# Ledger of designs, part 19: VH-VL binders against Protein BCP1 (BCP1)

Target 1, 247 residues: Protein BCP1 (BCP1), of Saccharomyces cerevisiae (q06338)
Amino acid sequence: ENEEEQNGEEEIVNIDFDFFGGNPEVDFHALKNLLRQLFGPQESTRIQLSSLADLILGSPTTTIKTDGKESDPYCFLSFVDFKANHLSDYVKYLQKVDMRLSTFFKTMIDSGNKNCALVLSERLINMPPEVVPPLYKITLEDVATALGDDKHYDFYIIVTRKYEVNFDTDDDTDSGKRNKNKDERSKKRVKADEVDYFHEEDRFFEKYAKIHFESEAKKGVISSYMILDHEGLVKSIDELETEISTW
Key: E = the ipSAE of ESMFold2; O = the ipSAE of OpenDDE; V2 = 0.75 times the mean of E and O plus 0.25 times the DockQ between their complexes.

## First folded at step 10 (VH-VL; framework fv_cixutumumab)

Design i4 (from f4 with heavy chain G56D; at its last look DockQ between E and O 0.45; V2 from the best seeds 0.70)
Fold by ESMFold2, look of step 10:
Structure i4 (fold): chain C 247 residues (1-247), chain A 123 residues (1-123), chain B 108 residues (1-108)
Amino acid sequence: as target 1 above (247 residues)
Amino acid sequence: EVQLVQSGAEVKKPGSSVKVSCKASGGTFSDYAISWVRQAPGQGLEWMGVIIPIFDIANYAQKFQGRVTITADKSTSTAYMELSSLRSEDTAVYYCAREETKGYDSGSYMDVWGKGTTVTVSS
Amino acid sequence: SSELTQDPAVSVALGQTVRITCQGDSLRSYYATWYQQKPGQAPILVIYGKNNRPSGIPDRFSGSSSGNTASLTITGAQAEDEADYYCNSRDSSGYHVVFGGGTKLTVL
């Protein structure tokens, strides 16, 4: 019955959402399911999802629920401290992907004054992107509390996914209207038009990422890995919020 | 396509230092990792360390810790490896190589190599 | 003496099949990458991941792994395959790159 005071009261979405902290007694199974969705069928086999869900529940985490605090979350965001968890299975997964992640992590370990967060976020398909700015703002406040007032991580490691758009505008299965945009898409050049986002916020994260790399596509899914500094993360969320305001 | 162009051969005396350059040409530089690998005459390949130029951060093999410094200049797309307190055993060809990935299934690999810089340490 | 062990030398008759092996505990967790080096030249990438060939590498080169052992196989060996072959992976920490000692392939 009590609403979480740290939830934003901004009406930037068309539906009512209840924001809660992570609840170890309730959220474990739902978080594993959301993580399975986030990583997709290929990467999920490479990540110890139970271990990662436990890390999330021990970290600054915000969930969004529609059926009260004892129900399953439809959305979550978590900032998992890297240094405290540098021996975790999830860090081992990231080290296997790319030497840049390994080198970056080693530098954080060796640093006396810098750290990063492992960022995990997912939502069910019916959750609109309008929830994202308040989700980040609330969770970053929780991070500041956990680290000390006015503190934040220096860097953020984001893992997400994109999908391939499989149709080619040359095929006559799209025999509908004479749309300039649909009929005149760049043919035979499979670039940005061939790939699209599951998470609208990733458009902005990519813009500000210091490092961004992707896997090859597998069954239409591309894994995407990003390192942002704090300024880049904040700018990304501010620009998303501004973009949403024009919708 | 992308090429790594290294500085010319050097002859050095024991106890001195050498600084080898590695300039990226025809491609991206700053957000890749650049490894340094050496090879003494008749010997195998030996990894020395790696840099990520956009962050200007490096990690070194334990054998070289304290003697090697790897740096980068993003404005010129150039990485540098400096080895100090040279000994005759440091006579080798020094390579730079770009690390690449295609995700979890590929891991990391060195896809582009420089031609090498011969460093001879003798009196 | 390194974390990755290779036989120092292997011979193959022209046109025959040869297997070059690399052994180390970290290969249970990290793929081996294979490089070919001819005298006076920089190494070139031959195999990465489980069995991926870069463009320009002939189909006769393939890779495989089982447990702590990785293998580079050359079917139908040709004179130009005579070279040193290095496996490459991570150390047990995952933070450092390691090379095997190299295998000199002689094509007879």
Scores: ipSAE 0.785, ipTM 0.898, lowest interface PAE 1.1, mean pLDDT 87
Fold by OpenDDE, look of step 10:
Structure i4 (fold): chain C 247 residues (1-247), chain A 123 residues (1-123), chain B 108 residues (1-108)
Amino acid sequence: as target 1 above (247 residues)
Amino acid sequence: EVQLVQSGAEVKKPGSSVKVSCKASGGTFSDYAISWVRQAPGQGLEWMGVIIPIFDIANYAQKFQGRVTITADKSTSTAYMELSSLRSEDTAVYYCAREETKGYDSGSYMDVWGKGTTVTVSS
Amino acid sequence: SSELTQDPAVSVALGQTVRITCQGDSLRSYYATWYQQKPGQAPILVIYGKNNRPSGIPDRFSGSSSGNTASLTITGAQAEDEADYYCNSRDSSGYHVVFGGGTKLTVL
C-alpha cells in the first residue's frame, strides 16, 4: 500500500520491533501473505500456502511485530524439520523445482544420522536488516530447545530470491511483435553485476553455502537455493552482524 | 554438440564387479545430472540411479541399493557406474544419459545418451 | 514403487495417426517423457514436459496428459517411426525414475 506522502508534520514514529514465537491463532493470515511475497505470484500457485503456513506455525518460528503480540507479523523465520515433514506439499514442491533438491532430500532420508531443516524467511521490504541476526539467533535457540540438549540441524536448505537490477518492466507493453529473439535473451547469463539481493543475509549465506544454484530469471526475479551446514549458517549470521555494525 | 562416450564392452564372471565409465564432451558437466539405465536383451529400460556431479551426491533405485555405486570426476567430466556381485541377470547394455536438473515437474528427461556398454556375465 | 504401464504392441497404417498411452499414479504429479528406440541403438528423446519436442524431432510427434495417463501421438505415421517407445517419469515419491514396459510400434 503506497502510503500517500501526505506532506504533514514528519511525526517521527518510533517503531519498536518485538520478537514473538509463532502464533497459529494470530499469525496465519499474515504469514500466508508473506509466503506469497517470498515465492511470488507464479510459484505461489504451485504451493498450498495454507498447508505451508500450518507447517511453519507448527515448527520453531520467530516473528517480528510492531503492534504487540496480537498484531500481524512483519517478518518471520522458521526452521521446518525435513524428515518429519518429508511428505508435505512443500517438500513435494521443492522436489519439483529442481532434481538436485530431490536428490539431496533422498540422501537425507537414507542418512539416519543427519538432519536437515527447511528454512523459510520473509519480511516486509522496509524492515531493517538489523533485525536479521537476532532473528536467527533467537530461532536457533528455540530449535536447540526443541531438539533437546543444545542440538542443532546438520544442514539447512534456504530458498530465497534475487532480482535483476536493470530489468526494464516496461517491455510488457502490448506491442504484438513476437520478437523471435526472446529465446536468445533468456540464455544471456545475467552478469553478476546486474543481480542484487532482496535480503542482505543471502550474500553471506551464498558465500558459505555448500551447494548453491539459481533458476533462470523470470520477470526479473531469480530463485536461489542454498544448502548450508550449521557452521556455515552461524558464520553467515556472524559476518552479517559484523557488516551491519559498520553501517 | 554434447556427447557421452562410454567405456568398451565387458565380460565378467559371476560374483565379480564391473565399472563402466561415461565421459562427457562438448558441454558443461556441472549443470546436469548423469543417470544410468540398463537394458537386458529383449527387455525394457531400467533406471539404476543418478548422480549430481557438482554436488557429488547420488541416488539409486531400490533394486540396486547396496550393489551399485555411481561416482563422478568433475575434473575429467566422467561419471562411473560400478556394479558388484554380478549375476547372469546383470547381462545387459548399460547406458549413461544426461538428465536436465531444472523443471523437475517435467519428470525425468534424458536428452543425451551414450551408445551403451555391453556387460556380459558368464561363467 | 509406482509403475508405469504401456501396451506391449500397437500398429498403425502408413500416414495414419497412432496414440501410445502410458498409465501410472505418478503421472498425476509429473509429466511423462517419451523415448524412441530402434534396434541396436540408444534411446532418443522425442517428447518431454507438457508437449516439448527436442530439436530434430518431427512435428508429427506430440505429447498429452490426462489424469494418470500420458500419451504420445504420432500424426501421420512414417515408416521410420517403427520402433520401441518408452515412457518414463518420476515415481510417486519423486525420488526415483521409472520406465514403462515399452510399446513396440509397427507401421503397416
Scores: ipSAE 0.787, ipTM 0.899, lowest interface PAE 0.7, mean pLDDT 90
ESMFold2 (binder alone), look of step 10: mean pLDDT 89; pTM 0.929

Design i5 (from f4 with heavy chain S108T; at its last look DockQ between E and O 0.66; V2 from the best seeds 0.00; counts 0 for: pae E 2.5 > 2)
Fold by ESMFold2, look of step 10:
Structure i5 (fold): chain C 247 residues (1-247), chain A 123 residues (1-123), chain B 108 residues (1-108)
Amino acid sequence: as target 1 above (247 residues)
Amino acid sequence: EVQLVQSGAEVKKPGSSVKVSCKASGGTFSDYAISWVRQAPGQGLEWMGVIIPIFGIANYAQKFQGRVTITADKSTSTAYMELSSLRSEDTAVYYCAREETKGYDSGTYMDVWGKGTTVTVSS
Amino acid sequence: SSELTQDPAVSVALGQTVRITCQGDSLRSYYATWYQQKPGQAPILVIYGKNNRPSGIPDRFSGSSSGNTASLTITGAQAEDEADYYCNSRDSSGYHVVFGGGTKLTVL
């Protein structure tokens, strides 16, 4: 009894995370690196990351740091206003990804009273998903302050990535021989129909997304694009928080 | 195989409106976009607009803004295009087509087309 | 401009190579897509993206682009290739689809 608590106590890692706003004086280069991680090497060449980092630093943004406010962030979340930035390089990138994004953006421009946020978030691999609910809650409050009168965006455009869980990636491209005698279920699946998440929160975002589409897999990486309304975003975070409470 | 089945030919008077339907047969179109394209006799293809059925969001060509309404009914897998204030130059074949995108900068392309609906506007 | 320009007509002898062009400033930003249309029929997708052929389109059809110009090439033209050919792309804003005026291909 006491031995297991002692072993559990000795194995517990007590990491304190400090939440800060975006800091244009110190965060620029770390944000660019996190953006390179988020988009991966291929998509990163299609986006002016310096311009995007500047947009993030001018938007409601929360960072997480472990070495004080002058250190590099290990995690960020930002809500970039679409209408204010509809001519940006990043919006042009999104228009080229899928016409449904172009169609959606046009309706925001035409509506006059509706707007969306371009959501960007990334964290280093050692950052636990438990930071995500408070990260969103804090940043959404900053959005309400920035928009005034307890307002929020009507919709949210989330870009993220997934990876294929594939036990034999060379069977699709290099190997000409099919395994004719291995039709037994010794392997789970042979095609790219097994997918896993870099961001656990995306499981919940997908559940409530109004639109969800993905790129083809390239070197096992799938870009994922989602549009959520505000209710869907809030429900996603609430459900993630509930799931975390069972961990 | 997904097919797009369109409603039958229509004859209309100037100043009236027409509503053309486009039903996905053998599937649903809730997750992909449906474009409307028309072709007057002896003329080229002219894009009118697009709808994303799952979202109910439409985008219209500037020429038709204010005269065209594109809607969708997800429960019946059917898109509709309504054109109002008809003129003789609106006489055309009206197509619906499924829009698809296969990757970054792949362009928007229409991989499945309906057979078209002939609309004739006569005095 | 958002307009796409095509020659209205082109001829090719059986078995020869023909190139159908499409020009517009928006092609610097957005690739062209190509459709074939025979009289009384709906258009059929022939080429999308840079040079992708849908299943069922013969390998004699290919696409290319440079600057503000896109081309559809038919190598070894056959009688059944006689049709109208349309390019399309996006306008300069990226929000709208635009079509070229079409090119009537006659196979001699």
Scores: ipSAE 0.474, ipTM 0.724, lowest interface PAE 2.5, mean pLDDT 84
Fold by OpenDDE, look of step 10:
Structure i5 (fold): chain C 247 residues (1-247), chain A 123 residues (1-123), chain B 108 residues (1-108)
Amino acid sequence: as target 1 above (247 residues)
Amino acid sequence: EVQLVQSGAEVKKPGSSVKVSCKASGGTFSDYAISWVRQAPGQGLEWMGVIIPIFGIANYAQKFQGRVTITADKSTSTAYMELSSLRSEDTAVYYCAREETKGYDSGTYMDVWGKGTTVTVSS
Amino acid sequence: SSELTQDPAVSVALGQTVRITCQGDSLRSYYATWYQQKPGQAPILVIYGKNNRPSGIPDRFSGSSSGNTASLTITGAQAEDEADYYCNSRDSSGYHVVFGGGTKLTVL
């Protein structure tokens, strides 16, 4: 993170991205950091991140590393089985977010015939979106192996983030000068702040989501929640891959 | 503006069933949950259950489990509440309400209500 | 089943402040939502979440929470505020919604 901008000769460092399964012995701390990034400073305080990291590392998870298997991951994708972990702190958190999620969970518990995965994914900002389709494909294969007989989940719950474009963080100028001039700062109609995606794949997930809802923007960040069926997930990834090929 | 329009008043005999409808207009019916709440004369509000219309999944209060059925028709943007084995104690105004959320800090709340449907159970 | 309890009735003088309290174990985990109901009308949402007011609700209405309690405060009560007020939240399981018994507010 602290890459000192040494103005030196732009050594084109060829970075190779390698895919690895989650490693509880190596990935735990880095994963927690990525989770903090995923949920942000506020939501992170509402989730036991260590417990969630353990849950993720005990689930089908793919990581992307650049410095070998013993290095910290720059990206992860995990499919956490809901039924197996319905009492987890993370599920309790999600239940608190929205009644639709809670009701959905209740139905999944009561109905023995449908399965749901909790999808968690985060990556460093500088990670190319090109890694996302392979990431999902690899992880889905692992899930199929884990479930046996090439089975897949029926539903996927995705938690992600969006951001408001041009969110003037004016709050940093708390410098002290209380100059009193109550000038009628014209209610600049906060122009419908253009919302954008941290993750490009979320554009496609939203398109195929059965349920999609968002939080209010806080400090320019919007929490986004989606429920997709398996078909929707696959289509999302395929369309993303197609779009990427046009870049 | 989202509105919920409920069916008209019902008079029923004990042991019969009643089905109340709640039609949503002015919004996307599939994007929200619908709760049913009743209120007996001079009594408080009582939650009966909730449905996610897009999935047709409903959850019920324990008190009404086995006796209430909540359904939704996405094509008509209409939710239904059917209560069977009616008793005099089921005489109440029945409300449908939209469940909404704006994230963790908002919780879940009912921001749009129907006008209510009076159901009278009389011998 | 997690129950929410409210005082059945409270009174406030015109222009004074009144607090209506809701108590229940589920409030430790979930925010309370407050509804106003006048005779012959459907309930109206007045406070939700930490302290959110819907559009059209006067700023004299505010919400707070502490421990297993939630409170609706009306600062500067008006005659039109005379109504029944209900709190609700999810139950302890998080799967169900529960209402308090309601509080009748009289403005004197």
Scores: ipSAE 0.803, ipTM 0.903, lowest interface PAE 0.8, mean pLDDT 91
ESMFold2 (binder alone), look of step 10: mean pLDDT 88; pTM 0.924

## First folded at step 11 (VH-VL; framework fv_cixutumumab)

Design j1 (from i3 with heavy chain D31N; at its last fold request DockQ between E and O 0.62; V2 from the best seeds 0.80)
Fold by OpenDDE, fold request of step 13:
Order: sequence, then C-alpha cells, then structure tokens
Structure j1 (fold): chain C 247 residues (1-247), chain A 123 residues (1-123), chain B 108 residues (1-108)
Amino acid sequence: as target 1 above (247 residues)
Amino acid sequence: EVQLVQSGAEVKKPGSSVKVSCKASGGTFSNYAISWVRQAPGQGLEWMGVIIPIFGIANYAQKFQGRVTITADKSTSTAYMELSSLRSEDTAVYYCAREETKGYDSGSYMDVWGKGTTVTVSS
Amino acid sequence: SSELTQDPAVSVALGQTVRITCQGDSLRSYYATWYQQKPGQAPILVIYGKNNRPSGIPDRFSGSSSGNTASLTITGAQAEDEADYYCNSRDSSGYHYVFGGGTKLTVL
C-alpha cells in the first residue's frame, strides 16, 4: 500500500531523542524491522534476522527512543565482536559476499593479535543526522568498557546501503524558435544514474575505508561494504560532526 | 583500463627460490584482492593463494602452505609471489589476477589477468 | 579439500549448442565462475555469479546452476569458441579457491 504522502504541513514536532542500551525484551521486534530495512528484501532472505537481532542485543548496542525506555527504538548502533561470533549466520553471509571478507576473517582468526567488530546501524528515514555522532561516541564508550582498559577494536566492518537517483535531465533548453520540423530526435534520456547516501556518515566512512566495494544496483539500491581501522572510524565521525555544525 | 604487468621469465635450479612480481598499470589495486594461479605445461589451473594488498594479509592453498609467500607493495601497486624449495614440478606459467565482486549474487571472480610468468626449474 | 570435476573433453558442431558441466559439493554454497583459455593465452572470464557476462563476452554464453552442479552453455557455437574452459569456485570452507580440471571444447 503506497502510503499517500499526505502533504501534511511540516509541523516542526519537537522530538526528544533519548539514548538507551539495547533491551532484548523490548527492542527485538523493532530491531528486526530495522534490519529488514538495512538489508532490503533480497538480502534479508539470506540472513537469519532473528538470530542477528539476538546477536546485536547481546552486544554493545545503543538505541534511540522518543517515548521512553519501553518504547520501540527508531535507531540502533551495534558493535558485534567478530571472533566471538565467527560461526554466526551473519558472518557466513558476509563470507559469501566477497573473498576479501573471507580472507580478512581468516587472518583475524589465525593471527589472534587483531580484533574486529561487525558494525550494524539503521534508523528511520526521519531521524536527523545530528544524532549519529553522539550515537557512535556513546556506543564506543560502551565498547571500551566491555573490552576493558579502554581498549578498542582494530578494525570495523560496516555494511550499509546507497541508492540511485534518476535525474530526469529536463533539458529545459528553452530554445524559443517554434520551427515545426518533427525531427524525432530520440531524446536519449541520458539517465544520469547518480548515487546518493541513505546515511550521511557513509560519505565519511568511504573516505577513510581501507576496503570498499559495492553491489550492483537492485531496484535502485546498492549494498555497500567497508573495512575501516579505528583511526578511520574516529576521523569519519569527527568530520561528520564538523560538517553537521555547519548546517 | 587496468592491466596487470608481470615480471619476465625465470630459470631456476632445484632448491632455489623464485619471486614473481605483478604490477597494476592504469590504476591501483589497493582495495582489491590479488590471486596467484599457476599452470604446469599441459595441465589445468591451480590456485596458490590470495592477498589483500592494503592490509598485506594473505591466505594460501594448503598444498603451498609454508613454501609460498605472497606480499604487496602499496606504494608501487605491486604484488609478489615467492616460491621456495623449487622442484621440477614447479615448472609452470604463473598468473596474477585481480578479484572483483558485484555483491552476493555475483560472488568473487577474477576479471583481470596478467599475461603470465614462465618459471622453469631445471638442474 | 572440495574438488570440482569436469569432463576432460567435449565436442560440438558449428552452430549447435553445447553444455559444459562442473560438479562439486562447494557449488551448493558458492557460485561457479567460468574461464576460457586459448593456447598460449591467459584465462578470460566468461561467466560469473548466477548468469552474469562481462563486457565483451557474446550473449551465446550463459551460466546455470542446480544442486551441486554448475553449467556453462554455448548456444550456437562458433569456431572461435574452441578453447579450454575451467570452472572455479570457493571450497567448502569459503577461504580458498578451487578449479575444475578443465574441459577442452572442440568445434567440428
């Protein structure tokens, strides 16, 4: 059902955003819905979303809610420990996507000296990007606490999505003169396929990613995969925060 | 267009080592994986190992474990394959190949290949 | 180690259809990739994933999979299609690549 975009008056609704730790008893259903949104219809069929939700809720996770701690989250960010969960369905899925990920995982398991977090984050479309820097900062603090001694992960694997924007170049070349000749210039609609971001933070993640690759567009959506080091992640968030301050 | 340029033919004695280079021209492969594949005369293709150049992380086929070392220099966009304790059976053409993906439905595939480096092991 | 098996040789008449099959347990979990190799040349990617063709590969080449098998089909074989064809996939662990033994295609 195409929810009719009721052109309702943009009532500036002052919404208070509260940050909470993940609650398995409250957040599970909403988290699954957000995961379906993150992966889309096709990829969602390839992942056991319930298992992934459980994994997330058992990991350092921050949620954003508007109606108190017992309400559904509108946003989440999670850092899932790879080594602890290397046999999970989600890791198996990632391994099948690309050999680079498989090779990376193998090395993480064999060397034992480096650690990696699987990063999952999704939010409702209406959530302001301003919540993202605090979200990452809070969650990273929780991670540091969980790991002990203010430790952090060495690497982060981020899965996200992008979308294609079809710009109808309306060549409004208003060239005035009415000359009638029907030359059927097949206006090759140069479908300038521009790609844009669902999440603004992904612009910065890509900038600092050590590895970045994308899927083909399916129904206008592109899956994006990145590996960042800790420095890259921090820089990404800092630059995002700086950019937001200019808005 | 990205091309992989490999080093020239090598003639080696048994027990020695050979190091073959693979340089990306027309672009970088820092974000890619590079596989090494060999082919003995009249035989099929044999995968040896793969490296992620940006991390310097390599994984090897079990058959070559402990005898092959794959490395990369990011500054020159060059991958290297070193094979030690050479035997006559190691006589082959050695290929480097770039891996690519288009997501889950494509899997990983080798889309760009070097022309190959002939290594001859003879007493 | 997951092994991929291919028929060593197949023949096809000019303009006819030929199917080259690859079999292995890892194909249940991973897609096959197909490479063409002519004498004295490096392999060339011809099919990957479900049924994807790289740019420059003719539309007469197609890929399919079923169970533990993958197949390369050439519909309307041309003389230039005479070559060795190799299937490739990941092993069961997903950490390594494996090649089939190759199939020599002769166009009659």
Scores: ipSAE 0.899, ipTM 0.952, lowest interface PAE 0.6, mean pLDDT 92
Fold by ESMFold2, look of step 11:
Structure j1 (fold): chain C 247 residues (1-247), chain A 123 residues (1-123), chain B 108 residues (1-108)
Amino acid sequence: as target 1 above (247 residues)
Amino acid sequence: EVQLVQSGAEVKKPGSSVKVSCKASGGTFSNYAISWVRQAPGQGLEWMGVIIPIFGIANYAQKFQGRVTITADKSTSTAYMELSSLRSEDTAVYYCAREETKGYDSGSYMDVWGKGTTVTVSS
Amino acid sequence: SSELTQDPAVSVALGQTVRITCQGDSLRSYYATWYQQKPGQAPILVIYGKNNRPSGIPDRFSGSSSGNTASLTITGAQAEDEADYYCNSRDSSGYHYVFGGGTKLTVL
């Protein structure tokens, strides 16, 4: 699927990205690698990535490729049905992280008419955030088709990551913070490490999230967990698209 | 700095109901999960249930299913636990506690506890 | 079984090492969390995850786990460690908490 993009006339290069559905015959290993990147080196060891890649390939999924449908994807988005997969390894991982997720999942299981999607998305560093709004819009249409009757999920569980930004890489922040000695001139402390986003869309997801919690940083990486309702998801993507239009 | 302030002691007759409050200060209450834990005199801790205030959803221990209602009022940052059909065996101290995580390596734990509310059921 | 089992009571001589044990099948999947409770007080978190101490908890407290068993170890027990100790974890479903029955630690 070829698409020409005209976003504006200043500082923009037209980049043609082709959008495809998930391809079980082609995408498995690339998806595992993207999942390994998404979760980072520590969390990826706690999730059976092959099983999760299989779930993705059986779900509404959009990939982005530059070398035709038989090439490896540079980016993907998937909406994995929670109720159909509530016994999966990935759900077990989520339940171990936090009781709020366990409580939420039990409520979804007990509900007759409410469900959520497990949202998974990752892209290589050379993929611009401008692909995100159309990626979500296309994939949500596929969800509506799969659920029938123009339906959507009630809630979305998003797992992503952030990183710590160091303003001074030579700074030893562990020493001197606990020093109570008044006889020494106070060392100038650089500002605390700033936390920043791998995925620009997460700034907007956080704004609308009903629940948001994070891990401690581990090797500079912070895992981030969010629950959004459908309105929040759609508003997040619309606001991201508006923000992009000003770039 | 998160603090949980519970309502005062109560004396109730058998067959009545009691509603204990737990007001949170600090942090973002809508993002919380609040557990309720009771302790009868000379006995151990007993988990009763949990609420996620933003959704108004609660999950109850099987023992209390049908007698306990846990609710929250986001505008006052207050969780409530109501226990009905009281019996003398329900005489206990009732604690609320905030649940927290630091990720997979920590799992979930109750990091902040209220001081407890004594409920005495006597004729 | 989703139950957690603790010995009801343990004694330790001042300055000696004691281990308090918690056993249950769900501990294969979920960490044990340990709480200390002194008379008339709310519980205090002392160990969470595999072996994490909150700030303010002395380093003589440590946790360990293997299989279906978790342990709280206090090295060099002090008089102030005399308290009830509860393990807490998920039940087998993962949707509910369960507490062990508690262990009364007496420091002699």
Scores: ipSAE 0.828, ipTM 0.915, lowest interface PAE 0.9, mean pLDDT 87
ESMFold2 (binder alone), look of step 11: mean pLDDT 89; pTM 0.926
OpenDDE, look of step 11: ipSAE 0.873; ipTM 0.933
ESMFold2, look of step 12: ipSAE 0.823; ipTM 0.916
ESMFold2 (binder alone), look of step 12: mean pLDDT 89; pTM 0.930
OpenDDE, look of step 12: ipSAE 0.838; ipTM 0.913
ESMFold2, fold request of step 13: ipSAE 0.814, 0.816, 0.794; ipTM 0.912, 0.912, 0.902
ESMFold2 (binder alone), fold request of step 13: mean pLDDT 89, 89, 89; pTM 0.927, 0.927, 0.925
OpenDDE, fold request of step 13: ipSAE 0.896, 0.895; ipTM 0.951, 0.952

